# VHH binders against Exosome complex component RRP4 homolog (RRP4): the designs that were tried, part 22

Target 1, 322 residues: Exosome complex component RRP4 homolog (RRP4), of Arabidopsis thaliana (Mouse-ear cress) (q9zvt7)
Amino acid sequence: MVMRKLQLPLSQTQKVRFERAIERLQSLSSSANSDASVIVTDSIPVNHDDAFLKGHGTSEVDGELLATVCGVVERVDKLVYVRTLRARYKPEVGDIVVGRVIEVAQKRWRVELNFNQDGVLMLSSMNMPDGIQRRRTSVDELNMRNIFVEHDVVCAEVRNFQHDGSLQLQARSQKYGKLEKGQLLKVDPYLVKRSKHHFHYVESLGIDLIIGCNGFIWVGEHVEVRDPMAIDDQKDEEMISSSSTGKEQSHIPLETRQTICRIGNAIRVLSNLGFTVTLEVIMETVNLSNSKNIDIHDMLGSEFHVVVAENEAERRRTKRKK
Short names: E, the ipSAE of ESMFold2; O, the ipSAE of OpenDDE; V2, 0.75 times the mean of E and O plus 0.25 times the DockQ between their complexes.

## First folded at step 10 (VHH; framework vhh_6qgx_2)

Design f3 (from e4 with Y106W; at its last look DockQ between E and O 0.54; V2 from the best seeds 0.50)
Fold by ESMFold2, look of step 10:
Order: C-alpha cells, then sequence, then structure tokens
Structure f3 (fold): chain B 322 residues (1-322), chain A 122 residues (1-122)
C-alpha cells in the first residue's frame, strides 16, 4: 500500500488557517473512534498521559492528534502515523469503472484500472462500432485498432472475476465505450463511494462526469448518446454522419477546455485533502474557486487547498444549524 | 500565446542520433500538450510525435515509431525529441507546438516555434 503524505509548503499564516480548519472538521466528525480508518481531519485517539510522537500523516491541534491523510492508524511504541490502505481498487461485479487501454490484442484489450492486475475487455463483450451488439466475427478481429488503441480511455462495467486475478469487463451499453475530449483523474478508490449514479451530466457547463468505482474519474465534453438506427432523412443523415465520424478534429471552445481543467483540478485538490469525491463536493469546490477568484493555474497551490479545507469546515457547520 | 524556442538541430549521418529540445515560457507549461511536427523541402508540415500534459501518454507517426522518443521535463519547462537511427527521409525543419489545456482524444495546436533544421546525409 502506498501511503499518501500531504506535502504542502505552507506559509505561517496558511499553517494557522489549515490547522484551524482541521480542528473544526474534527470537532464535527463522528467517525474518529470507530475503527483504525481515518479521513483528513479525523481525530486520532491517544493517551495524553503517555508521551507520543507525531508520525507521517498526523498533526497536533489543541491537544488532539489529527490525520492529515486518509488511511489506517499505525502505532509503534510512542509513534503514531497514518498508513493508507486503499491505494488499489477492490472490485465488485457490476461496478462502473473507467480505465485506459494499455494493450491491443487479437481478441481483447487490456485495460489499466488502478487494480493489482489489468482489466480485460473482450471484443465479444462490447458494443460493436456498427451500432449493434452481436457476436464477434473474424473481420472484427482484424479491425481491433479501429475500435481502441493504446492510451484510449474507456468506460466499462465489471462483468466477472477472472481466475488469474484480472477483471473481465463488458461495454454492451450505449453509455460505455471510448471517452474522448476530456481528462482522466486518478484518485484512491476509497474516496469514491459506490452509488446508483456514477454517470453525471452537468448541463449548465456541457460536461460529462463519470466517477468510476475504481477511483478513475472522467471529465469531458458532453456526448449525446443516440440510437444509430434512426430513420434516414436529410437531417438524420447529418446527425448520423456526425455521430459516425471521429471527433479528434472537431473544435472544443477554449472556455470548455478551461472548465474541464478546473473541474479536474478540483478533483485533484479533494484527493490531496482526502475528502470523499462526489458530484456535489466537486461542484462546490469548482464554485468556490470561482467565488474566490482563484485562477485555474493557482488551484493546485497551497492557498486553494487551505481554502477548500476551510470551506468544508464551514459547510459541515452550516448543516448543523436549524 | 506561449513562446516556444527549439534547439538541437544540425547535420548528422544516416544511422546517427540527434536530440531536439523545445523550451516553453510561462507558468502554464504543466497544462500544455506538446508535439513535434516537421516540414521537408517542398512538402507540407506533418505530425511526428506528441506528449500529454502529464507526460504519461505519447503518440508517434508510424514512420518514426521505435526510433524517436518524445519526453518532457516540467522542472525545466522543456520538451525533447530523441531521434535515433536517422534516415535521409527524416531531413526536415522540425517545429515544436503547444496545445493549451490538453485533453485525451483532442489535438489542436495554438502555438508554434520557428523551427530547427535537421539534415541527414546518406
Amino acid sequence: as target 1 above (322 residues)
Amino acid sequence: QVQLVESGGGLVQAGGSLRLSCAASGRTFSYYGMAWFRRAPGKEREFVAAISDSGDSTYYTDSVKGRFTISRDHAKNTVSLQMNSLRPEDTAVYYCAAQPYWLFGWSEYDSWGQGTRVTVSA
């Protein structure tokens, strides 16, 4: 397991603000003593009669030892530190995942999933490019690279667990498949909670967001999913032709690219802070960056991390008011 | 517009190697996709190689796969093209190009260097 350490070059005033925000989040938390798992700002129980040493992933505020990363508390003699345990995905059948193609084979693609082994997407388990789902043919095998190539980003569902420890994927629905004109974000899987809704359309921004159960998150330009069997007339010919062509050369407005990047940076900040990543929290972080006039290029700096932590503390406090 | 400055061109024998470098100005380098294009005498500019903003995705035209390697250095704000096993057909002016706010499955380059000449003799 890879331990995540929050490495922020904080100024003195930023340290005070961050520690205050962390203290406020701890005072509102109900999960600090239930098990060894912690999230950022959780209070770590220690015996104050005994000396202890602050280790990796901890900070002391007002006599309380707080986690600065998410993970499992470890205690060695007087040393207390946090070890992250959820660096790798723990799959379940039916999980919606996002991955990146790393190998094109004769009958399958190998897909990176933030797992100990790769996912396998069989040609027979995907929606074919001609818009119908059918059994694989020898002609389709010769055209594997017309469907996916190395580095392509794909959305799929976990179908089964393979004997060798890899995952069998399927993409037999219109909502799965190749993802283009967007960013791929990789967060630790424990920051993503399984839900019934992993596909999100942010209509006001024209953005699709796919929060994969494996901790891979896609942010991209909205893609309209339509039945390719629509009757052919002059307008339908235009729509069908546009849908059947590659989109690499179509223009994306600079504003849309900036919006995708801002959402991506919001996800990166939430991940660095160890906060659970949901549509609501992502969008609140994006809105915070705008309301505080924080430029995209400054979002990954120490100041915005502090601002996000402060905002989360205020958000949780406001929830407690009547 | 970002300012791009290429270097490292020159004359080299067939089978030899050359390393091109492109220095990019500004604090936004980490958000740029970078690419190399080339123009041979009497020909149109053509794609050679590209690299994602993070550097973990690289793309090559078929004629250079296995011979050329694109890389980037975020600390120095540079992108490089290591060219091995050079052939006379690789003779061209090589241009560095930048795409602000790089995205998977998207390529449109807004900024271009002035070019550096590479000549491969038989």
Scores: ipSAE 0.618, ipTM 0.826, lowest interface PAE 0.9, mean pLDDT 79
Fold by OpenDDE, look of step 10:
Structure f3 (fold): chain B 322 residues (1-322), chain A 122 residues (1-122)
Amino acid sequence: as target 1 above (322 residues)
Amino acid sequence: QVQLVESGGGLVQAGGSLRLSCAASGRTFSYYGMAWFRRAPGKEREFVAAISDSGDSTYYTDSVKGRFTISRDHAKNTVSLQMNSLRPEDTAVYYCAAQPYWLFGWSEYDSWGQGTRVTVSA
């Protein structure tokens, strides 16, 4: 585990505690074959009896496979490579990403994705609010700003790479779209592992958590996706118009806002410590903050960082024994 | 509740610039999202710009995009609105607002300043 140098000032006592926690974490990672963070010259465990392919960031020296870059060891079939920690997001088709609209252009939105290239959302690829798959009209083009405007946060899926290197994105109305009433967090993409589930509904908290592959993470109030098919025949014409008019921004309870912030800070702490960001670890961190009666704002302090490191070391230790 | 005090308003000619400042009282400034609103004569209060608690995210109404810049200074507990290329339509009382536990896409603010008057003369 390539632990990031904590940029927070630590007391002498905190330093000692932190170092100890890191040592423990390192000892645990060296024993775990698959997802070990390595630094330059670290030996990468490989089964010499099995044919393996040397990938990027590795070199064979004296019969040992060594890391030549700092990063995380990745294994794909027989291929062993080190993914650099500073590695920019490497998009794959099917990735769930969170982005920010940076430009509204003709028939397309440009989206920042924490990548060298921007994402592109095409109007034609958008499910219209009316749920009707129809050809996009000139009127639809004129109304693009009613869908997304600059600085809007959006969730989308990577569909394809364009010739210019940009990413073609698809936003699906039911699962993906404009994200509101939440926080956008940015973490290094290498801290996010691809999973089958990037969208999480934390029912107990009423919170949606989207962990984008690109390192953009959304934490927000849960939005109930109304099944368009469940719209029984009743004429309520009135609900379609509700998106445009100044309607009553539903009051978000203070508790919900606090919860969102607490989760956000947990993610920030994890990011600062260089821990992989998962729902499990996030919730563990949140629970830890609650159990310790830590104020939401104090979560970003040095003490809580140390406590989280210590807790993570212990958690990992106990999981291995199981 | 955070107390907010706006300053920097005044009379300016069209095409001119002004910098508004809002000073927040208390030690909890870093926990608030900050925003500027304005109310023109005979009009309702409207959103102008917002900045997240961390300062890493900013939002603007369309009419001020490219002309106005919102920023914050954590050390000074201030939020600023740099207004360039001012237009007569920008004439309004400008209000500073604070939102605890800043959320994207939420427009309710708990604390408001008294406002500072900006007049843009053609």
Scores: ipSAE 0.365, ipTM 0.726, lowest interface PAE 0.9, mean pLDDT 85
ESMFold2 (binder alone), look of step 10: mean pLDDT 82; pTM 0.849

Design f4 (from e4 with T28I; at its last look DockQ between E and O 0.65; V2 from the best seeds 0.00; counts 0 for: loop humanness VH .164 < .165)
Fold by ESMFold2, look of step 10:
Structure f4 (fold): chain B 322 residues (1-322), chain A 122 residues (1-122)
Amino acid sequence: as target 1 above (322 residues)
Amino acid sequence: QVQLVESGGGLVQAGGSLRLSCAASGRIFSYYGMAWFRRAPGKEREFVAAISDSGDSTYYTDSVKGRFTISRDHAKNTVSLQMNSLRPEDTAVYYCAAQPYWLFGYSEYDSWGQGTRVTVSA
């Protein structure tokens, strides 16, 4: 885990508080089982009696091996090098990702994923519509815009890699697909740990949170998943028709939009500080903003960043005490 | 609430161009999604174009795609609509609208301007 430098104007007292909080976090990190992380000029432990080879991101000075870049120490055979932290996503098959549609093409969409190349979502990789609608949709590529248009936010799964290195995506479950009534947040992918659960429902707030492996995070109004076996045809047709018009039932109270924005700003603050982004840490940051009576519009200011850093140092200290 | 004032309307020949501007007041402009709507004589108000809070996402009704461009200037707290290749059916009163705490896939607007008239003559 590596702390990122904050680039906000700090008063003199804020600088002292922030530096103290960072020192506490660094002390707690060094006592955890993650000693591979280094910053520039850190000494990299090696046995001087053993042969080793100097690799990328290292330099030997006065018999000590020093890091010349920030990153994670890697050891392969006798080679010691530092792998720099990546700002872009390194995909794996099966990853849950969030992306933004940037091109509507014949039988496919291109999706921005914060990767070196775009993701590709094929029409054939979607949940199939009813047989009648399926036949109509599959033969009429001009109707691609009825499913997704540019700037739509989507949740999908990495299926495979294409020949040009782009990602082939799939959305074959009802938990995937178009995301509406929410915010898209973009954090560096290393701040997101792959886990068993990337979909979260915050029941007390009525909010869905999707933490994509690519560092794209969705925060939106909770959507009830439709169960086709539980809905009769007459009720389903009325509900589908009402949803397709969406005019009067599309309203989101200002308070709900404010809540989504507050969660989004919490994620932005955590990202600016270089903290791993989890449901727990996000909600602690939101609660902190409320307990400190910090307005949504002030959350991105210098004081709240310092307060969050101080709070995270204390939170990690109490967890380590058992 | 944000106060919105449109300007730049007027009379223009078919095939001509016009640029509408919307000045917004308030310190939280960066949290607002912005849009243009229009009302032609005897018709309901219709959506024309929208732009996200960041400006990275733009949306257009089909009849104006390729001809109209929405943009925003965060330093001046303004939203603009560049209208090219104008047609007589573009004749309407154009309204600026704002959505506080902008969300993807949400198209309701809470604040509205007074409107500016655009007339396109054959």
Scores: ipSAE 0.694, ipTM 0.865, lowest interface PAE 0.7, mean pLDDT 79
Fold by OpenDDE, look of step 10:
Structure f4 (fold): chain B 322 residues (1-322), chain A 122 residues (1-122)
Amino acid sequence: as target 1 above (322 residues)
Amino acid sequence: QVQLVESGGGLVQAGGSLRLSCAASGRIFSYYGMAWFRRAPGKEREFVAAISDSGDSTYYTDSVKGRFTISRDHAKNTVSLQMNSLRPEDTAVYYCAAQPYWLFGYSEYDSWGQGTRVTVSA
């Protein structure tokens, strides 16, 4: 675990506590073969009896595999490589990403993805709100701004790499689209691990959490996806048209807003500490803040950072004993 | 409830510039998203610009994009709206608004200022 230097001012007592927590965390990481943070020249344990492939960030010196970059050792089958801590998002086809619209162009949206290249969302790749797969018309092009505008937050899937290096994005109406009534957080992509589940619905809180592979994380009010097919035959013709009319933006209760912010701050704290961002760790952090009766804003303070570090050290210790 | 006081309104010629300021009372300014709204004569109040609690995100209505800039000063508990290339259609009473626990795409604001009048003369 490459622990980031905490940029928060710590008291002497807090420093001592924090250092102790970090030492504990490091000791736990060294024992766990797979997620060991390494610095340059660190020896990477490899089974010499087994054929391994040297990947990026590694070099064999005197029969030992050494890290040539600071990062986390990753093992994929026989391949051993070091993922750099400050590594930019490395897109893969199928990645769920969260982005921000930066430009509305003809038949396409340009999307910021915390990557060197922008994402491109084509109008043709959008499921129209009406759920009808039809050829996009000139009228649809004119109405692109009714779908997404600049600064809108969107969830999408990486479908392909374009020749220019840009990412082709796909937004599916049911799972992917415009995200509203939430917060967008930015973390280093290396803190996000690819998983089968990037969409999380926290039912107890009524919150959607999208952990994008690109390090953009969305926390927002849960949106119920109405299965267009479940539209039984009854006459509700009227509900489709009402998307354009001034739908009384449903008031979000203060409690829900607070919850979103608390989750957001938890993610910020985890990011600052360099912890991997998962639903489990986020919720642990949220619960910790609640159990300690910490005000949402105080979560960003030095004390809570130290407490989170201490808690994480303990949590990891107890998991290993299980 | 946060008290908001707008200032900086006045008469300006078309093409001119004006800077509006909104001062927020209380220590909790950093926790609020801030926004500017405007109401033109005979029209409904409309959204102009917003800035997130952290200041990292800004939003603008289309008609003011590229001309208006919203910013905030946490130390001074103020939010500002720099208005450049003003047009007669920008004539309105401008209101400062605050939203606790700022959320993207949420248009409800809990606190409002009294407004400052901006008049752009042709």
Scores: ipSAE 0.459, ipTM 0.762, lowest interface PAE 0.8, mean pLDDT 85
ESMFold2 (binder alone), look of step 10: mean pLDDT 83; pTM 0.847

Design f5 (from e4 with S54Y; at its last look DockQ between E and O 0.51; V2 from the best seeds 0.00; counts 0 for: pae E 9.7 > 2, grease 24.4 > 24.2)
Fold by OpenDDE, look of step 10:
Structure f5 (fold): chain B 322 residues (1-322), chain A 122 residues (1-122)
Amino acid sequence: as target 1 above (322 residues)
Amino acid sequence: QVQLVESGGGLVQAGGSLRLSCAASGRTFSYYGMAWFRRAPGKEREFVAAISDYGDSTYYTDSVKGRFTISRDHAKNTVSLQMNSLRPEDTAVYYCAAQPYWLFGYSEYDSWGQGTRVTVSA
């Protein structure tokens, strides 16, 4: 675990507690073969009897595999490499990403992805609000701003790399598209692990959580995805047209907004501490804040950071014993 | 409920600049997303710009993009709207608004200021 220097001022007592927690966390990571944060010159445990491949960020010195970069040791089959902590998002085809529209151009949206290159969402790669798969018309092109405008938050899948390095995005699923009534958070991409599930519905809270591979995380009110196929049976023709009509923006209860903010702050705290951001850890942090009766704003304070670190150390310890 | 007080309005010539400020009362300023709205004579109130609770996100109506900049000062509990390259069409009463626990894509605001008048003369 590459311990980020906490940028928050700590009291002497807090400092001691924090250091202790970090030490505990480090001790736990060293024992766990696969997710050990290493600094330059750290020895990476490898079985010398087994054939391993040296990957990026490693060097063999005097029979030991050493880290040449600060990061996290990753093992893929026989390949051992160190993923740099400050590593920019490294896109892969199939990645779920969250982005922000930065430009509406002809037949395409440019999307910021917390990457050195922008994403490109083509009009042709967008599911139209009418749900009809048809060729895009000139009228559709003229109406692109009715779909996305600048600063809109979008969820998409990486489909391809363009020759210019840009990422081709696809938003075909109702699960993917414009995200509304939520918060967008930015974390370092290395804190997000690729998983089969990047979209999470927290039913108990009525919240959608999208953990983008690119380090953009969305927390928002749950949106019910209507199965386009289910539309065939009931004549409710009226609901498709509702994007244009002044649909009374459904009031979001204050409690829901608070919940979203609390989750957001949990993610911020985790990010500040350099913890891997997962649904489990997020919820643990949220629950911790609730159990301690911590005000939402106080979550960003030094004390709660220390408490989260302590809690995480304990949690990890307990999991290993199981 | 946060009390909001706008200031900085006035008469300016086309092409000129004006900076509006909104002061929020209370200690919970950081919990609020802040926005500017405007109402031109004979028109409905319209969204102008918004800034997230932490100031990391900003939004603008198309007509003011590139000309207006919304910012906030947490230490002073203020939100500002720098208006450059003003046009007669920008003439309106400008209102500050606050949204507890700021959400993208949510347009309801709980607190409103009394407004400050901006007049842009051709």
Scores: ipSAE 0.515, ipTM 0.810, lowest interface PAE 0.7, mean pLDDT 87
Fold by ESMFold2, look of step 10:
Structure f5 (fold): chain B 322 residues (1-322), chain A 122 residues (1-122)
Amino acid sequence: as target 1 above (322 residues)
Amino acid sequence: QVQLVESGGGLVQAGGSLRLSCAASGRTFSYYGMAWFRRAPGKEREFVAAISDYGDSTYYTDSVKGRFTISRDHAKNTVSLQMNSLRPEDTAVYYCAAQPYWLFGYSEYDSWGQGTRVTVSA
């Protein structure tokens, strides 16, 4: 676990409380397996009486194990390595990502993903029947803008890497596509752990949560998925959007907007503290804000950050004893 | 809900620059998503730029990308629009707007300024 430096003004008592919470969190990490931040040429403590294996980001010089990159020391079995912290996304095929459209081209959209290159979503990757190549038409750009325009938020999957280093995306099922009526949050990608489940429906609140592997997170009003009949993927996308609009109020109810904002602020607090962002921790932070009677406006304040850090230290202590 | 006052409009030649400012009253400014819209004579009000409540995300309409920069200052309760490389088609009344908590995919804005006129001469 790696903690960010908190950039908020703290009172004297808040500083003491925060430092105590951070020390407890670091102690819990040390008691299980130490995650220590290092810079290049820092010595990494090891027990020389026990066998160990040198992994990525380490080198042994004159009997000392040294870091060769900046990052966090991890220990798995006998292996000691340094996991680097990344401000930018390091993609893998199959990753679920959230992004924002930044360019509409004739047959593709470019999507911002917090990667050193853009994602590319081809029109054919949305309505690709097996073996059919996209035909050229005189209205290609108008058709493109009927689907996505600049600034639209989209959910997609990493299909492949292109030869120029860009990511080829696909949106091959109903769970991918345009995201509306919600909030886009951006956290550092290392705060998101790859898992089997990146799409979450919080039924009690009527909220969809999509935790993109690239650190882009969507919190929005739940959208009901319609079973297909005899309609292709392009028509289903248009029809679902139209049907949802026709069956529901055209704008988000106040209670739902407040819930989306509270979840978004919980994510911002967790990001500011450097905590891994999971559904469990997000909802615990939301519940904490409610139990402490913290208004949405106050969640980004110094006190709530301290309270969240204290609560997380206690939560992890309790889980280790259970 | 929030009182908004625009300033900084005026007459400028094409290729010039201008900085608009939007002053907001109230402590809650930090929790509002902010946007600039514009209305050219005889046209509908159109989106120009937006900035999230925390300031971590900005968005622009295509015609102004690379030329306009939206920013906010929480200490002064202001949102600014730096407009560079101005063109005659940028001539419009510019409006500052606010909505509670950033919901960019949602179009309702609760608070609007009265507007500041920008005229770009050929």
Scores: ipSAE 0.005, ipTM 0.406, lowest interface PAE 9.7, mean pLDDT 75
ESMFold2 (binder alone), look of step 10: mean pLDDT 84; pTM 0.857

## First folded at step 11 (VHH; framework vhh_6qgx_2)

Design g1 (from e4 with R27Y; at its last look DockQ between E and O 0.24; V2 from the best seeds 0.00; counts 0 for: pae E 18.7 > 2)
Fold by OpenDDE, look of step 11:
Parts: structure tokens; sequence; C-alpha cells
Structure g1 (fold): chain B 322 residues (1-322), chain A 122 residues (1-122)
């Protein structure tokens, strides 16, 4: 685990504690064959009797598998690859991503994805507000700004790579779309692991958490997805009128705001420490802050960073004994 | 309570640019989301732009999207509003505001500056 140098001022005592925590974490990582930090030219242990596939960041030299990049060795079934510590987002088809609209063009939105290339969301690949899958009309094209405008935060899925390197995005599911009433966080993409679940609803807190593969993370008030089939019974008239009337910015309860901020700060702390960002670790961090009665703003302080590191070391230790 | 002081207002021709700045006092600046509001003559105060406590997130009213950019400098405890392609309808007194729990689209702020006047001439 290549831990980032903490850029926070630490007291002497905090420094000692932090270093100890890091040492513990490193010891745990080294013992786990699968998460060894490697530098260029390091030999990666592989069982030669077992068929393995060499992946990114590895090269076979003289019968040994060597790291060609600095990072962490990952093993997925027979595939052995090195994940770079500061690796830019490497898009894959099917990735859930969070982005920001940077341009509204004809029939398409350009989306910033924390990547070298932008995403492209076509109007035809967008779920229409009316929930009806239909051919896009000229009127729809003229009304694109009613769907997304510049600086809007959006969730989408990577569909394909374009020839120019840009990413084709799709937002056909109700799960995808404009994100409102929350916070957008940026973490290094390497801290996000691909999983089957990138959308998280924390019911007890009324919070939606979207962990994008691209390192953009959304934390917001839960939005209930209305079943398009249920729209038939409610009178069409009230839904159309709600778009024109100055969306009375529905009051977000203070508790909800605080919760979002606490979760956000937890993610920031984890990011600063170089820990993998998962729902489990986020919630662990949030719970830790609550259990220690730490103010939301104090979460960003040196003490809580040290405490989180210590806690993570202990958590990992306990999991291994199990 | 965070003290806020706006600057950078003035007279500009339509299509021109201005940069507003807001200086915040106190150690707690990094904990606050920041926002700009404006009040045109005879109108109510309206939201213009907001930036998260970390600076990672920004939010804009629709009428200024693509033209205005909000940014913050943590080292200087300042928030700025770059205003490009100014229009006569942008004429207003612009106010800086701060809130401890920033969210996209949230409009409750607990600290306000005195405002800086922006006049855009046709």
Amino acid sequence: as target 1 above (322 residues)
Amino acid sequence: QVQLVESGGGLVQAGGSLRLSCAASGYTFSYYGMAWFRRAPGKEREFVAAISDSGDSTYYTDSVKGRFTISRDHAKNTVSLQMNSLRPEDTAVYYCAAQPYWLFGYSEYDSWGQGTRVTVSA
C-alpha cells in the first residue's frame, strides 16, 4: 500500500502514531500476496505451474514476471497485473462514471470525466425526462438545455470508445441523469475499485452515494426513482407545470446536509490517506467520526487522519485473523 | 461569524468581463461553502453561483452558466467570480455569502458581505 505522504501538519505525537499505523498497514499488505506494492523491475511471485495471464504493468523476462510500473499487484483469477498508484482513469465499457457537463452542442453533451478525454453523451443515448423511449425530434434538440446545461453533474455509463479517444456515454436508465442536492468529490481513480455496485442507497441516512470509476464521487439526498409505469395514473398536468415554476429549492434538512458533509469529509480523509474508497470504508470512517464525537469540520484535521489510519490498521488486522 | 468583503465591481460594456473577489476573515474559511448572489434594482436577491468548501464542486444559476466561473483560493481565504460576456441584465449588486454545510442548490447562508455594484451598459 503506497500511502500518500500526508500533507497535514502533525504534532510529534501524531507523527509517531501515524508512522506506527503506516508500518502496521504495510506489514499487513506485504503478508497478503495479492496486494504487494512493487516498483519497476520487481519480481512478481507467480506459480509457474499454474497458468497465469500477464496483464498491464507486467513483463515476462527470463521466466520471471516483472513489474514495469510502480503500483500494486492485483490478481484476478489467472490475470496478474500492476495497478499504478497514480494512474489516470482507464475507462472500460460498462463503467459507471460521474461527470460534469462542459458543453452543450448539437445533439450531444460534452462531459468532463477526470480523464484525458471527454465523454460524449448523445441526446439519443439520454433518458428523456418524460421517460418515453422515442425517436428524438428537432424539438428535443432545441430543448437540450432543459435537460443538461454547463456545469451540471451527471451520472452515466461508458458505452464505447470513440475513434478520437473520447468516451461515448449513455444514460438510458433512470439511475442515470442529473445529480442535484449533494456534493461532488474528486479522488484519484486508482482509489476506486470496479465493482458490481456503484450506486449505493444508505437508507438509514436517506443518502445516495455514487462511486464513479473515474474517481468522481457523488453524495446527495436520496432521490426516489418514480416508476415510469406509475406515471400513467397521476394526472400529466402537474408534472409539466413543475418544470416551469421556479423549482422552489426544496429545503434540505440540516441533518441531511450535515450527513452529506460528514460522508464527504470521510471520503476526503480516505483519499488523503490513499485508502481505497468503498462504501464499507466510508461508512466505517463516518461511524468512527461519530463514535469519537468529532465535529464535521474537525474531520479534516490531523488528529482524525491519524485516527482513521490507526483504525484501518486495526480493522485489516482483525479481518485477517478471521 | 465569518466576515466577508466584496470587491471588483464597476461599470462595463455589454460583452465585457469583470472579476469579483470576496475576502473572508477567520480560520474557518476552509470549512465554508461560498456563494455569490445578486440583487438587481427592484428585484429580489437571487442565487448566482456557489462553490463547495473544498472547491471541488460548483453550482450556477442557469442564466450565468457558461459565462460565469466561481473559484476559491484557500491560501488567501478568497472566493472569486469571473464574469464574462456580461449583459445588461447582469446589472446588480453582487453579494458574497458563506455557509457551513454546502450543497448543490442550497440557498441558506449565514454570512453576507456588503456587496459590490456591477453595472453593464448596453
Scores: ipSAE 0.373, ipTM 0.756, lowest interface PAE 1.1, mean pLDDT 85
Fold by ESMFold2, look of step 11:
Structure g1 (fold): chain B 322 residues (1-322), chain A 122 residues (1-122)
Amino acid sequence: as target 1 above (322 residues)
Amino acid sequence: QVQLVESGGGLVQAGGSLRLSCAASGYTFSYYGMAWFRRAPGKEREFVAAISDSGDSTYYTDSVKGRFTISRDHAKNTVSLQMNSLRPEDTAVYYCAAQPYWLFGYSEYDSWGQGTRVTVSA
C-alpha cells in the first residue's frame, strides 16, 4: 500500500473499492517502459520469460510488477527497481521555501528545509535598505530570540548557495517571515511543482496557503496586516514578522482552526497516496470531505483515503476524455 | 483527549543524570508533536525540548543543548527526556505536553501532564 505513515486497515469492501480505483488509475496511465517515470500503481513492463529481481519501490501483484513509489524505473542486469525522483529538495535561487527554525545564533538562524544541509537566515537579510542592515548587525542574541525562536515556522526565499552546500535565505519583504496561526505540513518535494504563484489566499475560507518549493506547506489564518504588495517589497519600515508574546495563536476561532486542520489533512491524504499537491487538488479533496460529511479526525482513516483515490481516478478519467 | 503521565523525577547531584518519561493514552499518539516544559520556583514555565510527530525533528532551548535528549517510542506511546550533566539551575517541575496536528505551528498545547519534580543539588 501507498499509506506511508499508517498501516491501512481496509475492510473487504474497502479493498475491492481501492483496488478498482488503483486499476482505473493504472489504465489511465501512459504505457510504462524501462526509463519512464512512474507514479504509484503504474505497471512496470518485464519479460516474464526472463528472470528478474524485484527491487526498491516495486511489488508483484497478480503476475504484474507495480510501482509502489513515484520515481524513475531503473534496470541493472536482472534487477528492476524504482529510484525515488527528487525525494530531497533540489534548491534553485529564487525558490519560495517554508522551514522551521532549529538554531538561534548571535546574528543568524538555522532553518530546516528538508535539504542535505540547513538554510541560514542572517539578521541582515531580513530587510531591504542597507541602512537598516547596519542597524540590525549590532543586535545581540537576546534580541534575536524576540524575532524567531526554535520551532518557529518561517517563509523565506533562497538567495544563493554557500560553499559548504547550505542555503543562504532572505526575507526582504513582508510576505516572508514568521508564520503563526496555522500548521506546517511536510511532503516530499517531488509532489510540489514550481509555479508562478506559491502564495495563495483562499478568500472564501480566510486561509493563507504557502506551498514551499521544498515540500513544506503552510496552512494558516489570513494575516490581518496590510496585504503584501509589489510596492511593499521596497518599503523597510517594520519587522517582517510580528514579534509578540505568542498569545496571538490562541485567538484563532475554532471554525478557522478546524478549516486549517481539514486542509492539512487533505494534504496529508494526498501525500500518503502519492498525488501531486496543488491548490486545485487540495481544495477538491477538502470539498470531497465536506460533501461526504467526514469529520476532520476521520479524514486520516482508511475510508477517506479510498474515497480520495476513487475521486482522483474519476477526475483523471474526465480529463482524458478531451 | 490525550492523557499524559510523567515519571522519573527525583533528587540528583549536580553532574548526574535522570531520564524523564511521559506515557500517553487515548487518541493515536503518532498524530501529536510532543514537548517538555519546566517551571522553576518563582519563575514562569519555559520551553525545554520538542519532538515532531514523526520523531524526525527535535528542538532544544539553548541552556539544555548537548545535555538533554528528547525521544519518542510510538509502540509504547511514550516520550522521554534524557537529562545529562544536570545543573542546579535545572531544578524545576517538568511538564510533558502534547500538540495535536490541528495546532501545529502554534505555541499552544492542548494536553498537559501533572508534572514531575526534578531537584539538582550542588
Scores: ipSAE 0.000, ipTM 0.191, lowest interface PAE 18.7, mean pLDDT 73
ESMFold2 (binder alone), look of step 11: mean pLDDT 85; pTM 0.870

